# Ledger of designs, part 12: VH-VL binders against Vacuolar protein-sorting-associated protein 25 (vps25)

Target 1, 194 residues: Vacuolar protein-sorting-associated protein 25 (vps25), of Dictyostelium discoideum (Social amoeba) (q55gd9)
Amino acid sequence: MSNQVFQFPPYYHKEPFFTIQPILNTRKKQFQMWQDLILQYCRYYKIYELDINESIKSNSVLFNNEKINRKLSREALKSIIDDIIENGFAEWVDKEKEKEKEKDKDNNNNNRVLIMWRKPDEWASLIYKWVADCGLLNTVLTVWEIQNGDDSKKQEFHQLNTTILMKSLKVLEKQSKCQTFSQDENVGVKFFSI
Short names: E, the ipSAE of ESMFold2; O, the ipSAE of OpenDDE; V2, 0.75 times the mean of E and O plus 0.25 times the DockQ between their complexes.

## First folded at step 6 (VH-VL; framework fv_pimurutamab)

Design s3 (from s1 with heavy chain S53R; at its last look DockQ between E and O 0.82; V2 from the best seeds 0.77)
Fold by ESMFold2, look of step 6:
Structure s3 (fold): chain C 194 residues (1-194), chain A 120 residues (1-120), chain B 107 residues (1-107)
Amino acid sequence: as target 1 above (194 residues)
Amino acid sequence: EVQLVESGGGLVQPGGSLRLSCAASGFTVSSNYVHWVRQAPGKGLEWLGVIYRGGSTDYGNEFTSRFTISRDNAKNSLYLQMNSLRAEDTAVYYCARELYGYDWEYFDYWGQGTMVTVSS
Amino acid sequence: EIVLTQSPATLSLSPGERATLSCRASQSVRSYIHWYQQKPGQAPRLLIKDASNRATGIPARFSGSGSGTDFTLTISSLEPEDFAVYYCQQYNNWPYTFGGGTKVEIK
């Protein structure tokens, strides 16, 4: 389609942006600028999860500016992510999945983070509007059809992260606008008019 | 005391070239970010470009092919080389400092400017 | 690039009056704007950082507000030295852009 690449903001090109600033007011602005950059970058490339260790190891261009030979330290990135979580635009994925899948004991806590550049209630509204506009109320759709089906191809939620989609459907369920049901490996959903 | 002094402005023909100078005192140009900004007579401000501490440069979209910013660290000075000048380049040209590591993305000291007039 | 539209272009007022200057961005610039004052024959000087924070040495009669696309500079009671041109500047997106200015002149 387009050969456009993400255009970084002016402050990305400057060394102080990559080191946690000692003056409180400067640091507060720095963290806001990092939050905005991370959310914009992830929206641009449709990135819903970041792996902190892999981002640092791979020298991701988001956190590593080779032109000025500066990158965020792991500790700086973790501090920035903690702030984004505190502000409600991200959450740790590892905590709940570590309980279920990994070793019972692991010293690499808090590595994968879900990035919510659009919140689940906002996604919920977009999905419900699409269902209503397309005359799909009172029919059954699969989660896969919402994410990947031909009918959703032009929608912003096409290929939406499954965790965020399920959170968004839960918002609609609480509003009595849909009901989800599981079937083996699949999740179906019926949307209601109200 | 921080001071910037622009020089080298004057009258030039369309299609011509001109090199402006910015002499800095009270701070080290290579330890800061220094910008060029212009102002056409009776008009607003227009950002042209920046030289970074490491010597690399960035420019506004319209200026990337015609303008070059350089630095002479021994003279603590910046230069703006302008080529293929047009009538719309007629303006006062300022150099302006952005302080390294203090605050974000504003110009804390400006020179008094040098006038460039492009006409036949 | 982001266009900043300042209004009015000219604001004619008397000393002691309240001045209200508008800056509107073509898309959200969050709070990533600064305000400058330029007196006749002088270089610009910084007034307001990040929409609302007065720069060092700027009198309390100057204040800024707004976020997103709509920003306001207010001078609560004009002094003779405040008759000048005022510019907003954004740094949310590359490249930096300035508004066209609002000239505050004596009525």
Scores: ipSAE 0.688, ipTM 0.870, lowest interface PAE 1.3, mean pLDDT 88
Fold by OpenDDE, look of step 9:
Formats: sequence, C-alpha cells, structure tokens
Structure s3 (fold): chain C 194 residues (1-194), chain A 120 residues (1-120), chain B 107 residues (1-107)
Amino acid sequence: as target 1 above (194 residues)
Amino acid sequence: EVQLVESGGGLVQPGGSLRLSCAASGFTVSSNYVHWVRQAPGKGLEWLGVIYRGGSTDYGNEFTSRFTISRDNAKNSLYLQMNSLRAEDTAVYYCARELYGYDWEYFDYWGQGTMVTVSS
Amino acid sequence: EIVLTQSPATLSLSPGERATLSCRASQSVRSYIHWYQQKPGQAPRLLIKDASNRATGIPARFSGSGSGTDFTLTISSLEPEDFAVYYCQQYNNWPYTFGGGTKVEIK
C-alpha cells in the first residue's frame, strides 16, 4: 500500500473554510467545496460511512486542521452533510440496520451517514463491465465474490460497501442485466448478456 | 488604496543568495494571505509559496529546500529568501494578495514585480 | 500537479472580433479555476473567478465557461486594450498551477 498520504487542497488551509459563511452565494460555494473534499477523501481511503459525532470527538483530520487551529463544529458538519445528502452523494444509515451489528448498541447513532463518491448507476456500470470482461456473463456470482474475490482485487469496487453494492445491483436489475436471489446467508447474482 | 511593492532584485551569480522584499500598504499582511509568484522572461506564471495569516508557510515542491518566506508585521512586509540560485531562477518576482474573508483562492492585488537575474 | 494547457499559444485578431481561449486541465478541477490578464510590462490582473464570474470592474465583454477539465474565456468584441496575455489558474489541487498562457495580439 503506497504510504501516500492524502493531499488536501489549498482551501483546506484557509480559516474561513471552517466557518459557515453568512453570505448565501459564498456559503453555497463553501458547501460545494466541502462536498468535493469529503468525497475525495472518502474515495482515497475507501471510507463509505462517516459518524458525525465520532468524527468530531476524534478530531478527524478531515474536519480539524491543527496547522491553522480550525475545526468544524458539529452543527456545521451536520449542515454540510445535509447538503451532501440533498445532492445525492450521501444518505443516513438506517438505525434498524445497525441493530444487526451487535457492537454499536448506542441507539442515538442517527449520526452515521453513508458516503457515495460514485452513484449506484456508475458502480453498476463498472461491475457489469468487469463481469463481461471476465467472461462471467450468464454465470452466478455471490455478492461476497464481487466484494472480496481475488478476481475483483484490481477493481475500484473491491470491498465496496454492501448497501451501495446492493443499490448498484438493483440498477442492473432494472436494466435486465442481472437478477439477484437469496442463497442461504448470501446473495447470489446472475448476470445476463444483452 | 491597496498596494504591494517588491524590491531587492538584481544580478546574482549562480549559487548565490538573494532576499526580496514586499512592502504592503492599504491592508495588513498578517491579516491576509500573501503569495510569491514568478515569471521567467517570455514565459508563464509560476507559484512559489504562501505565508498564511497565522505565519505558517507552504511552498511549491521544487522550492521548499531553497526558498523561505517570512514577514515583519511591524513593517507590514514579507520577504522571499532565495538560496542556491540557478540560471533558471531568472525571472520577475511578484508578491500577490489573497484576501482573507468571504471569497476563495484568487490573487486580487499584485505588485509590479522585481527582476532577478542569475548569471555568471 | 495539475497541468493546465492553454490553446492557442497565440491568437491573432482584429479589434471588434470575437476571441475564444481554451484552458484544459490534466484532471478535473471542477470549477476551481481563475483567469488573469497580463498586459506588457504589467502585473497580472484578476479577470474571471471560479470559471464564470467576472471580477469587480471587468467589462461585460469578458465571460468564462466550463467545468471539469475544459474551460473557455471569451471576449465578445476585442477592444484595443484587450490585447494581452491571458492565464488560467487552478486551486483544486495543491500546489497552485497556471496555464502557459494565450497571447492575444493584433493581426
């Protein structure tokens, strides 16, 4: 794994970037810049979920710049996240799905957000192309094989978040390019040649 | 009126050092971001570095080891220390202001520049 | 670093003509690009902010467009004072980078 550290953009080092701007047009630009930065950062480190509270408590480098002694407030971050959600690049993680993950029993975690630097349709296209290139059309694959298989290691969707992957497969289903089915504790996917 | 005035340019031999000055008026250097940009004769613009409001600095990758930006708040001035000068460092050197506040990442005021010639 | 390629290198036109200048980025810079004008013997002057916003005091004949990797500066009708070199500059990625410039000269 190349020890390459994420390179922050120039505006990350500017104090006003960390304070919600009062002028509407400036704020709009600011929020766009934050969206771009957050998506870029998450893509670089393959982060698919953010916890707002944890990000603030842990002084995440994404939202806390020690060099200029500036950090986003929780309220500011939440506002930015809401904007990202409105733009279709994020969604709140449903509490009910978190109940299946035994460990984070803290009921109040309405603070987790799914980050999508690519939309499901874009992921769908990448996955289908890969399946076609590998000659796996008209075969059955598991969701696990797509995420964790050796054949997908060189693909950007390797280790893709399950929620995002399932959304992507649904897009393909609507296009009649695949069919998903339950197989024991796993989901099978049959891809079709068009 | 906002004004930037560069000085200290001249002829220097390869391997030599030179310190450029930028005197600001009409605004406070320590309250804004100020950049150094150079332009070789007949060539384009090249960003060199910045001094932030807090006094920290960043540089282009090729300049980090040889160039140092500093400022004197009492004189409302900034400086560019250049060491180990090369022929390719021959250029007009500009200081430029980036306004602190409600807009992003542009240089709104420039000095007239000072010419540096590196030649044997 | 992001490489900005400007074309053409030189544009020869007459007063009153339309000028179209291109700036292409080696990768997406979104809308985080500015344009500067530089007249002979003078320092650069800010012209366009964030791809499409005229700076204060800039005449309406100047306009900018584009996003991602392809940007355009347009001068609808050239005035004698518009003959200069124009530079694009990006701030999407560290470090700041400029294009090579386009010289607009009198034909």
Scores: ipSAE 0.825, ipTM 0.930, lowest interface PAE 0.6, mean pLDDT 94
ESMFold2 (binder alone), look of step 6: mean pLDDT 88; pTM 0.860
OpenDDE, look of step 6: ipSAE 0.817; ipTM 0.925
ESMFold2, look of step 7: ipSAE 0.656; ipTM 0.849
ESMFold2 (binder alone), look of step 7: mean pLDDT 88; pTM 0.861
OpenDDE, look of step 7: ipSAE 0.254; ipTM 0.739
ESMFold2, look of step 9: ipSAE 0.670; ipTM 0.865
ESMFold2 (binder alone), look of step 9: mean pLDDT 88; pTM 0.860

Design s4 (from s1 with heavy chain E98D; at its last look DockQ between E and O 0.80; V2 from the best seeds 0.00; counts 0 for: pae E 3.6 > 2, grease 19.4 > 18.9)
Fold by OpenDDE, look of step 6:
Structure s4 (fold): chain C 194 residues (1-194), chain A 120 residues (1-120), chain B 107 residues (1-107)
Amino acid sequence: as target 1 above (194 residues)
Amino acid sequence: EVQLVESGGGLVQPGGSLRLSCAASGFTVSSNYVHWVRQAPGKGLEWLGVIYSGGSTDYGNEFTSRFTISRDNAKNSLYLQMNSLRAEDTAVYYCARDLYGYDWEYFDYWGQGTMVTVSS
Amino acid sequence: EIVLTQSPATLSLSPGERATLSCRASQSVRSYIHWYQQKPGQAPRLLIKDASNRATGIPARFSGSGSGTDFTLTISSLEPEDFAVYYCQQYNNWPYTFGGGTKVEIK
């Protein structure tokens, strides 16, 4: 598999891109560009969660361009993330579920964000189509099988984040296209033919 | 008024070298992004490379080994050093400004171009 | 690299007629495409920014539309000075690339 490195767009090499622009229209465009870049980058590497603090601390190439010696500030990144959230392509990760990573003491600041380069309804459509194409309608699948099964290896939703997957399944439930239920330590899904 | 004036074009033999100049006025080269674009006779436009406000450069893949963009801040000018010239390098060469800051990635001002002919 | 294909290569029209020019990208460039006008013996002139925004000083008869891979430049009513070559250009990916151009000529 040729270790294809993500190719950054031309505007990634523009110094002003890393400074929040004061003019509203320019800022809007800038934020759109950042959204596009972040989503594209995350999609490429199948990154579903970002930690703002870690991204800044580690000098992530996404937010730090060494070639032009520019990087986003934490505040700038947060503002961009807030915009992405407003546009429906991201959500803050609830701290309560992260009980195991208690070691980072700075409990009060939402630093982790779920990135969705596709909305749950789009994922839902892809998953349902796959199930239909595979002849698995009216059968039961586990969430694990959807995420990690051999049959889904060629699908974009392979190894999809569990939170996003569950959201997507809820969309299908509302459409009466599936029903989720608890199955042991996993979630079962029955897909229906409509 | 923003102006760009290319110079240095002429006749050169294959394998030869040529250095083009772009003199800017009305703006500061070191505070802007300036590009080189060429156009073969009767053909379309081809992007060659850019020099950023910070002084770094990027090139089209086919030009990285032969072409070098530089600038002289004191003269408010940029240059295109072309080596190992080929017949297919025959073209009008333009320098173009990419507006700094508020708008992204378009060429708002162009020079009139300088003609380079590579022929034996 | 992203290939931009412009069609038709030549468009022969009369003054007052509507001109429709197409630019297709080999992959999505979102809205990060510009249109330039070039007259004989002159440098290109910026016409449309980001698929649909007229540059400063460009007449209202010029309009751009499209997103993703398909873009259109429209001249609602051709004026004599509009007969020129038009190029699309993308900046979504390195390297910058131009279309092959469409020549709008007088019939």
Scores: ipSAE 0.105, ipTM 0.680, lowest interface PAE 2.9, mean pLDDT 91
Fold by ESMFold2, look of step 6:
Structure s4 (fold): chain C 194 residues (1-194), chain A 120 residues (1-120), chain B 107 residues (1-107)
Amino acid sequence: as target 1 above (194 residues)
Amino acid sequence: EVQLVESGGGLVQPGGSLRLSCAASGFTVSSNYVHWVRQAPGKGLEWLGVIYSGGSTDYGNEFTSRFTISRDNAKNSLYLQMNSLRAEDTAVYYCARDLYGYDWEYFDYWGQGTMVTVSS
Amino acid sequence: EIVLTQSPATLSLSPGERATLSCRASQSVRSYIHWYQQKPGQAPRLLIKDASNRATGIPARFSGSGSGTDFTLTISSLEPEDFAVYYCQQYNNWPYTFGGGTKVEIK
């Protein structure tokens, strides 16, 4: 489709990059490099969620370098994702459901992860600026209109993941810059001027 | 003691071919990454390509059709085959080690280089 | 590909003086920058890895700083053996690229 394809960094072609390193300082660098790569890759392709098991089973090019015949093990990928979560750039989707229900019998249930290659507060700022620039302050928009409407087609938040969008609106709501409410099984939002 | 020694440089006419050698000692070439880098007179360094531990290769975009990197594990040596040489290929050619391992240093040992001059 | 622009092209200084060398990237390379020293007729030598970490055996007078697009190599007090050409190299993006170099020469 596009002539442009994600260009992997040189360190992606080093075989030890795909094996958790035993020396702590080396591992910290390795994990930072994986975080940088994963966030950059997901930003490039507008990926907001990863399925760990499917990524491994499908030999996703992000985690499987066929040229050097190396791929991350599931265990290694989970360890890297745990670190990204600790740094605030990801969160478990399964963790959210597990905390809500506590019905899951689980030894290895964490599998789907939300990737926040742009943080909710940054998204919040982009959305608020757009609303202000378009003269939409003190009017009501639906979440769907922000996410999918014709007027947002050129904005980076067009088709933004709904969970991230709601987190972003909550940031603005805590700042008294908007108020969300239910509207016929949809979510409406009114943005306030400052 | 880690050492890399390039050889095989010299004067070549445009359109000609030349094969450079890189003899390694103090480490095993098949267990590491070895690169070729060149430096035209009075200019900076330019990366040409790499041979990986497993024997696969990668090249800078402009070199894939004319340059080939190969390895002879029995001699602990690498080669750069250069074809269809042009005046712009005049440079000192280095081989450089990129450790397979745990310290993430890149190009930690270089050879002294071998000079290639492409001129009629 | 990432263009690394080094400035100045030449620094003319005396032994004992402080040298400050700049490397600017055309887009962010984070901290994935190395510095090399090259003396006449010799191969490059690794000085600084990952913007700020001295390579093994490099004297403390060499230091590096910066992140993103702007990087600096500093030699706090020049010794006679420090008069050479210095190159930055990035590994954040394919392919590896080098700067054009800064020559540090005796005034």
Scores: ipSAE 0.380, ipTM 0.721, lowest interface PAE 3.6, mean pLDDT 87
ESMFold2 (binder alone), look of step 6: mean pLDDT 88; pTM 0.860

Design s5 (from r6 with heavy chain E105D; at its last look DockQ between E and O 0.70; V2 from the best seeds 0.00; counts 0 for: pae E 2.8 > 2)
Fold by ESMFold2, look of step 6:
Structure s5 (fold): chain C 194 residues (1-194), chain A 120 residues (1-120), chain B 107 residues (1-107)
Amino acid sequence: as target 1 above (194 residues)
Amino acid sequence: EVQLVESGGGLVQPGGSLRLSCAASGFTVSSNYVHWVRQAPGKGLEWLGVIYSGGSTDYGNEFTSRFTISRDNAKNSLYLQMNSLRAEDTAVYYCARELYGYDWDAFDIWGQGTMVTVSS
Amino acid sequence: EIVLTQSPATLSLSPGERATLSCRASQSVRSYIHWYQQKPGQAPRLLIKDASNRATGIPARFSGSGSGTDFTLTISSLEPEDFAVYYCQQYNNWPYTFGGGTKVEIK
């Protein structure tokens, strides 16, 4: 399974795909194709965050096709990411106060992006169903048990990004389907039968 | 006018080899993507592979080891080298140019095809 | 590999009738599907691009729709030259695959 690699779509091998197209209708199609590719790639490898600067600097295979000698520019990637955010499948990651003191000069405010190839409300539904199916309603689980525990190992949310998991639990909390609470460095969750 | 013409088809024994040609006119093969597609008699279409403008290639999984696509820019032509031929390789072989613009991976220009028959 | 299943295999219709051809993908291909027409002894002709966009020079009686896994080609009023085999083709994944075809023939 770990030997399988993501199979890129045929359009990844087209030179114009890597340059923002000047014709509006072509660009709209190009951006949709990039959204589809980015979401599929991230789903395949369970990637929940992209670092724009690192992706470009490291010549990430997602954005750099050496076979045809084409790569996205930083500006092109940022434009594509902005479109994905506008469509609701990504969002900028909040910065930390300590990160503000240590900011790289080349690193602008919008560099790390959360990729939501499945949205929090969809994750919430999967988690709640699993809790119900396992007979765990009205018991307390930790966030760690949901994302990393042995009982969740077969679930798509196993090893889910903590930010997305918390957003998903917030959806359930708004629906009165769970309640979260903090204890020391851990977060507990009680799911309700309703 | 833009045209593709396949040639080199014929009768060949199982295990044999054959090289098909695709001559282009009205456009430059080295500036375009050109594909090979085949169609067994009375059957549907099957994609074989592509040569990109820069000369790199990709193939359908089952064709990677037996078929090779190459290009001669001076002759404005591309070739399909077929080795270890089997009866199931009997088909009409087309070359097709890929459309650029709004409609990536569409095959807008096709040749007339050349027939390959593999039999003992 | 993505399997495209076209139905029906054969449509027997008269000129002037509406033809409705189905193409179903084994998994989502988004809108990354093209339609081709092939007459006997001829190479395929590009008909519909990206599920719904007519190729240049294709008459308005041809239309396409669908997304995901379920796609339809419609010929609103058949002309004598429309009796042919129609193929869908996806480009969402390697390898490019074609459907098995729908033959539209004169009743």
Scores: ipSAE 0.437, ipTM 0.742, lowest interface PAE 2.8, mean pLDDT 87
Fold by OpenDDE, look of step 6:
Structure s5 (fold): chain C 194 residues (1-194), chain A 120 residues (1-120), chain B 107 residues (1-107)
Amino acid sequence: as target 1 above (194 residues)
Amino acid sequence: EVQLVESGGGLVQPGGSLRLSCAASGFTVSSNYVHWVRQAPGKGLEWLGVIYSGGSTDYGNEFTSRFTISRDNAKNSLYLQMNSLRAEDTAVYYCARELYGYDWDAFDIWGQGTMVTVSS
Amino acid sequence: EIVLTQSPATLSLSPGERATLSCRASQSVRSYIHWYQQKPGQAPRLLIKDASNRATGIPARFSGSGSGTDFTLTISSLEPEDFAVYYCQQYNNWPYTFGGGTKVEIK
């Protein structure tokens, strides 16, 4: 893995970039820029989930620029994330496990967000192409093999988040390009030649 | 009226030093980003560096060792100190403003430039 | 660094004609590209912001389009004052870079 450090864009060093702009058009552009930066950063480091609270507490370099002494507030970050979600590049991670505390559905508790620098349909296309290129059509692969197999190491979807992968496979299922099935503790996928 | 005026250009020998000035009017330099850009005769534009509103600076990779950008808030001016000048540094040097908080990395105001000639 | 290639290097046209200028980036710069006009003996002037937005005071005959790696500046009908050199500039990646310019000259 080339020890290459992520290079931040020039606008990352602009103080106004870290303050929500009051002018609508400027803010729109600002939010687009943040979206681009976040997606680019996450893609570079293969980060599929962000915790808003953790990101703020840990002074993530993504949201805290020490050189210019600027950082995003939690509220600002949340607003940006909401915009990214609206644009279809992120989703809130449902804490399935905390079914018990039904009561405090205060919107404030969703701190984790799934980041998708590619949409499921794009991932689906990449995966299918790979399967085809490898001559694995009409064979059965496991989700694990797609994520962690040696054959996929050079692919962008290597170590792809399971939630995103499953969404992508559903897209292919709708296209009749694959079928998923449960196999023991794993999910099997049979890809079809069209 | 918003204006930038460069000065200090002239003839210098190779290895020499020169300090260019950029005087701003109609806006406060310390509240904006101001860039230096040069243009060799008959050639294109080349970005040299920037001074941020906070006073920090960044440079193109080729210029970090030889060029220094500074400013005088009282004079509402910025400077480009150039050392170890080479023939290839011959160019018109422009200062340009990036409008703070409005135009993301767009240079909306330019000076008329000052000519620097490096020759033996 | 991002290399911006402008084409053609020179465009010879007559007043009233349509001018189409290309700027290609060596990698995606999204929409983070500006266009500048430079007349002989003058400083550059901001023309188009973020690929498609005209700067203040720029006539409607100027338009920009494109995203990713391919960008276009269009002058719908050339006026005598439009004969100049045009530069694209990106700010998606450090450092800032300019294209080599396209000279629009009178045929």
Scores: ipSAE 0.694, ipTM 0.870, lowest interface PAE 0.8, mean pLDDT 93
ESMFold2 (binder alone), look of step 6: mean pLDDT 90; pTM 0.904

Design s6 (from r6 with heavy chain S31D; at its last look DockQ between E and O 0.88; V2 from the best seeds 0.00; counts 0 for: pae E 2.2 > 2)
Fold by OpenDDE, look of step 6:
Structure s6 (fold): chain C 194 residues (1-194), chain A 120 residues (1-120), chain B 107 residues (1-107)
Amino acid sequence: as target 1 above (194 residues)
Amino acid sequence: EVQLVESGGGLVQPGGSLRLSCAASGFTVSDNYVHWVRQAPGKGLEWLGVIYSGGSTDYGNEFTSRFTISRDNAKNSLYLQMNSLRAEDTAVYYCARELYGYDWEAFDIWGQGTMVTVSS
Amino acid sequence: EIVLTQSPATLSLSPGERATLSCRASQSVRSYIHWYQQKPGQAPRLLIKDASNRATGIPARFSGSGSGTDFTLTISSLEPEDFAVYYCQQYNNWPYTFGGGTKVEIK
């Protein structure tokens, strides 16, 4: 497997890129560029969730450029993430599901964000197309089979985050293209021919 | 007035070396990004490399081994050291400024260029 | 590297006519593309930033459009001084690359 390393864009090497620009138009462009970079990076490594605190603490290469000795502050990263959320490419991860692991009561627990380089409707289209192409319409698949099955290994949605997948399936349900149902410890999906 | 002026071009034999200079006025080189771009006669533009405000450099893949960009802050000047020159290196060489912190990756100021001819 | 293909290679038009220049990228470059004008014996001049933003001092007759892989530079009504070579350049991917250029010449 050729250890393909993510290629950072040229603007990643620009010092101002790591400081929130005061001019509105410049900042807008900057935020767009960060959004693009974050989404590209996450897509490349199939990262569906980011922890803001951890990213800063670990000096993630995404937000820390050692070559030019620049890094995003936590506040800057949060602002960028907020913008990405506003643009519909990210969502805060609900604290309720994390209650089991984080005994540490620090109040501002909204540090984890779901990253969606594709919107649920786009994923939905890809999944439906795959099901159709495989001749699996009017059959039942499990969410696990979609995520981890051998037949989906070549698909971009292979190992797709469960939250994103469920959102995508909801889109298809609204389109009357599938129906989800509980099946034991898993979720079943019946896809319909239009 | 913001200006870049290239110099040092001329005739050189294959395998030879040449150092080009780019003198800036109206702005500080060390506070900006400055690029080298060349243009072979009757051909298009080719990006060679950049020196960042921090002094680090990046190059096109084909130039990394032969070309070196440096600067002298006291002279507010940029340099392109070219080694092992080939006939295909014959071109007009430009230095161009990328405005710091405003125009992302756009070359807004260009020098007039200096001609380099590599010939036996 | 990203290859930018400009078409046509040469565009022969008369003053007052509309010029439409194409730049196609081998991969998506989003909107991270600039346009330059170069007159004979001169250095390139920045025209359009980020696909559609006119640079300072550039006349309104110049406009840019496009995203992803297909970009267009339009000159609404050619002036005599507009006859030149035009280049697109991308900065989405390392390294920087230029298109081959389109020569706008007088018919």
Scores: ipSAE 0.597, ipTM 0.835, lowest interface PAE 1.0, mean pLDDT 93
Fold by ESMFold2, look of step 6:
Structure s6 (fold): chain C 194 residues (1-194), chain A 120 residues (1-120), chain B 107 residues (1-107)
Amino acid sequence: as target 1 above (194 residues)
Amino acid sequence: EVQLVESGGGLVQPGGSLRLSCAASGFTVSDNYVHWVRQAPGKGLEWLGVIYSGGSTDYGNEFTSRFTISRDNAKNSLYLQMNSLRAEDTAVYYCARELYGYDWEAFDIWGQGTMVTVSS
Amino acid sequence: EIVLTQSPATLSLSPGERATLSCRASQSVRSYIHWYQQKPGQAPRLLIKDASNRATGIPARFSGSGSGTDFTLTISSLEPEDFAVYYCQQYNNWPYTFGGGTKVEIK
């Protein structure tokens, strides 16, 4: 019921921000500014995935500033996303499955990108701390309980994207801090004291 | 030479109004972003607002109801209309240019300022 | 609104000495900080862009560093013309805000 709205930075209101700049140093800063804005916006609204085609078609407010009548082209947005991926803050969703098709059709998963405004390592640390603080080490939790249970309602990872949650648990598993397993068609997790 | 010159400052009573002018030479105001910034005597700098190349404006929260920035492209000038003036509005008022598409959010050219004194 | 806190408020030094000026933000402003110099009776002058990049015509003795919430302006060897007030400005969040300034004065 709150009337809270994401506060855009000053540079979002400048026309050159929406056109790939020709001067190299200006463009490098522009791309850093877009990365920071995209990560900040997605963190604010807890957005974990973007669809490039749908963002452009729907005139998403993130990429379309109606006050100054400027929006990113699809080509500009793709270039910015490619840079974010190169810097390790995003990745394509299901890109190996797309290779098995000769031609991808327009659907909800085409050009979908995972946005990691907090990396799996950081999520892993938050989850492990919570498990330890609640005295749940050496007990079994379901992935659902971590993500959706009443005991996690006040935690930043409550309702975390499942793909990112599983990546985060994999980080802990590689550190011998947990082990995942199947339990009655669900995924269970046991966290260890280390 | 590129320059900005403010004018229109002076003594005004509380509750009064004043219009400041900022005349540009050596560049076109409608191709750039021009800001208003003030500095109370012996104090720091305070951003007031901006007019964009397309003519839209933004203001600091405290100024949205009392101050209006406008532009006259034919005179290559912009204006700051100040209403309901208070003693705390006493300051030197600067206009400052942000160069379109060159450096992000930096004020590269400033005028020398015009003094506004709000006093009974 | 982001508060920029500059310290010290006054820095009393002699020509040839190194000046170190601090600007701390109330929340992260990333690298979106500019520095200005203002001499008495004059308008501000742009010194450092984006925390670390000298503006055109600025001598090499001026340098900037920092990111996030903690920023530093350094003048490696003070010249007589460097005794002035220095302001940081952030553009990460609307509205733009300036620090309260650091006055560098002759000891």
Scores: ipSAE 0.512, ipTM 0.782, lowest interface PAE 2.2, mean pLDDT 88
ESMFold2 (binder alone), look of step 6: mean pLDDT 90; pTM 0.902

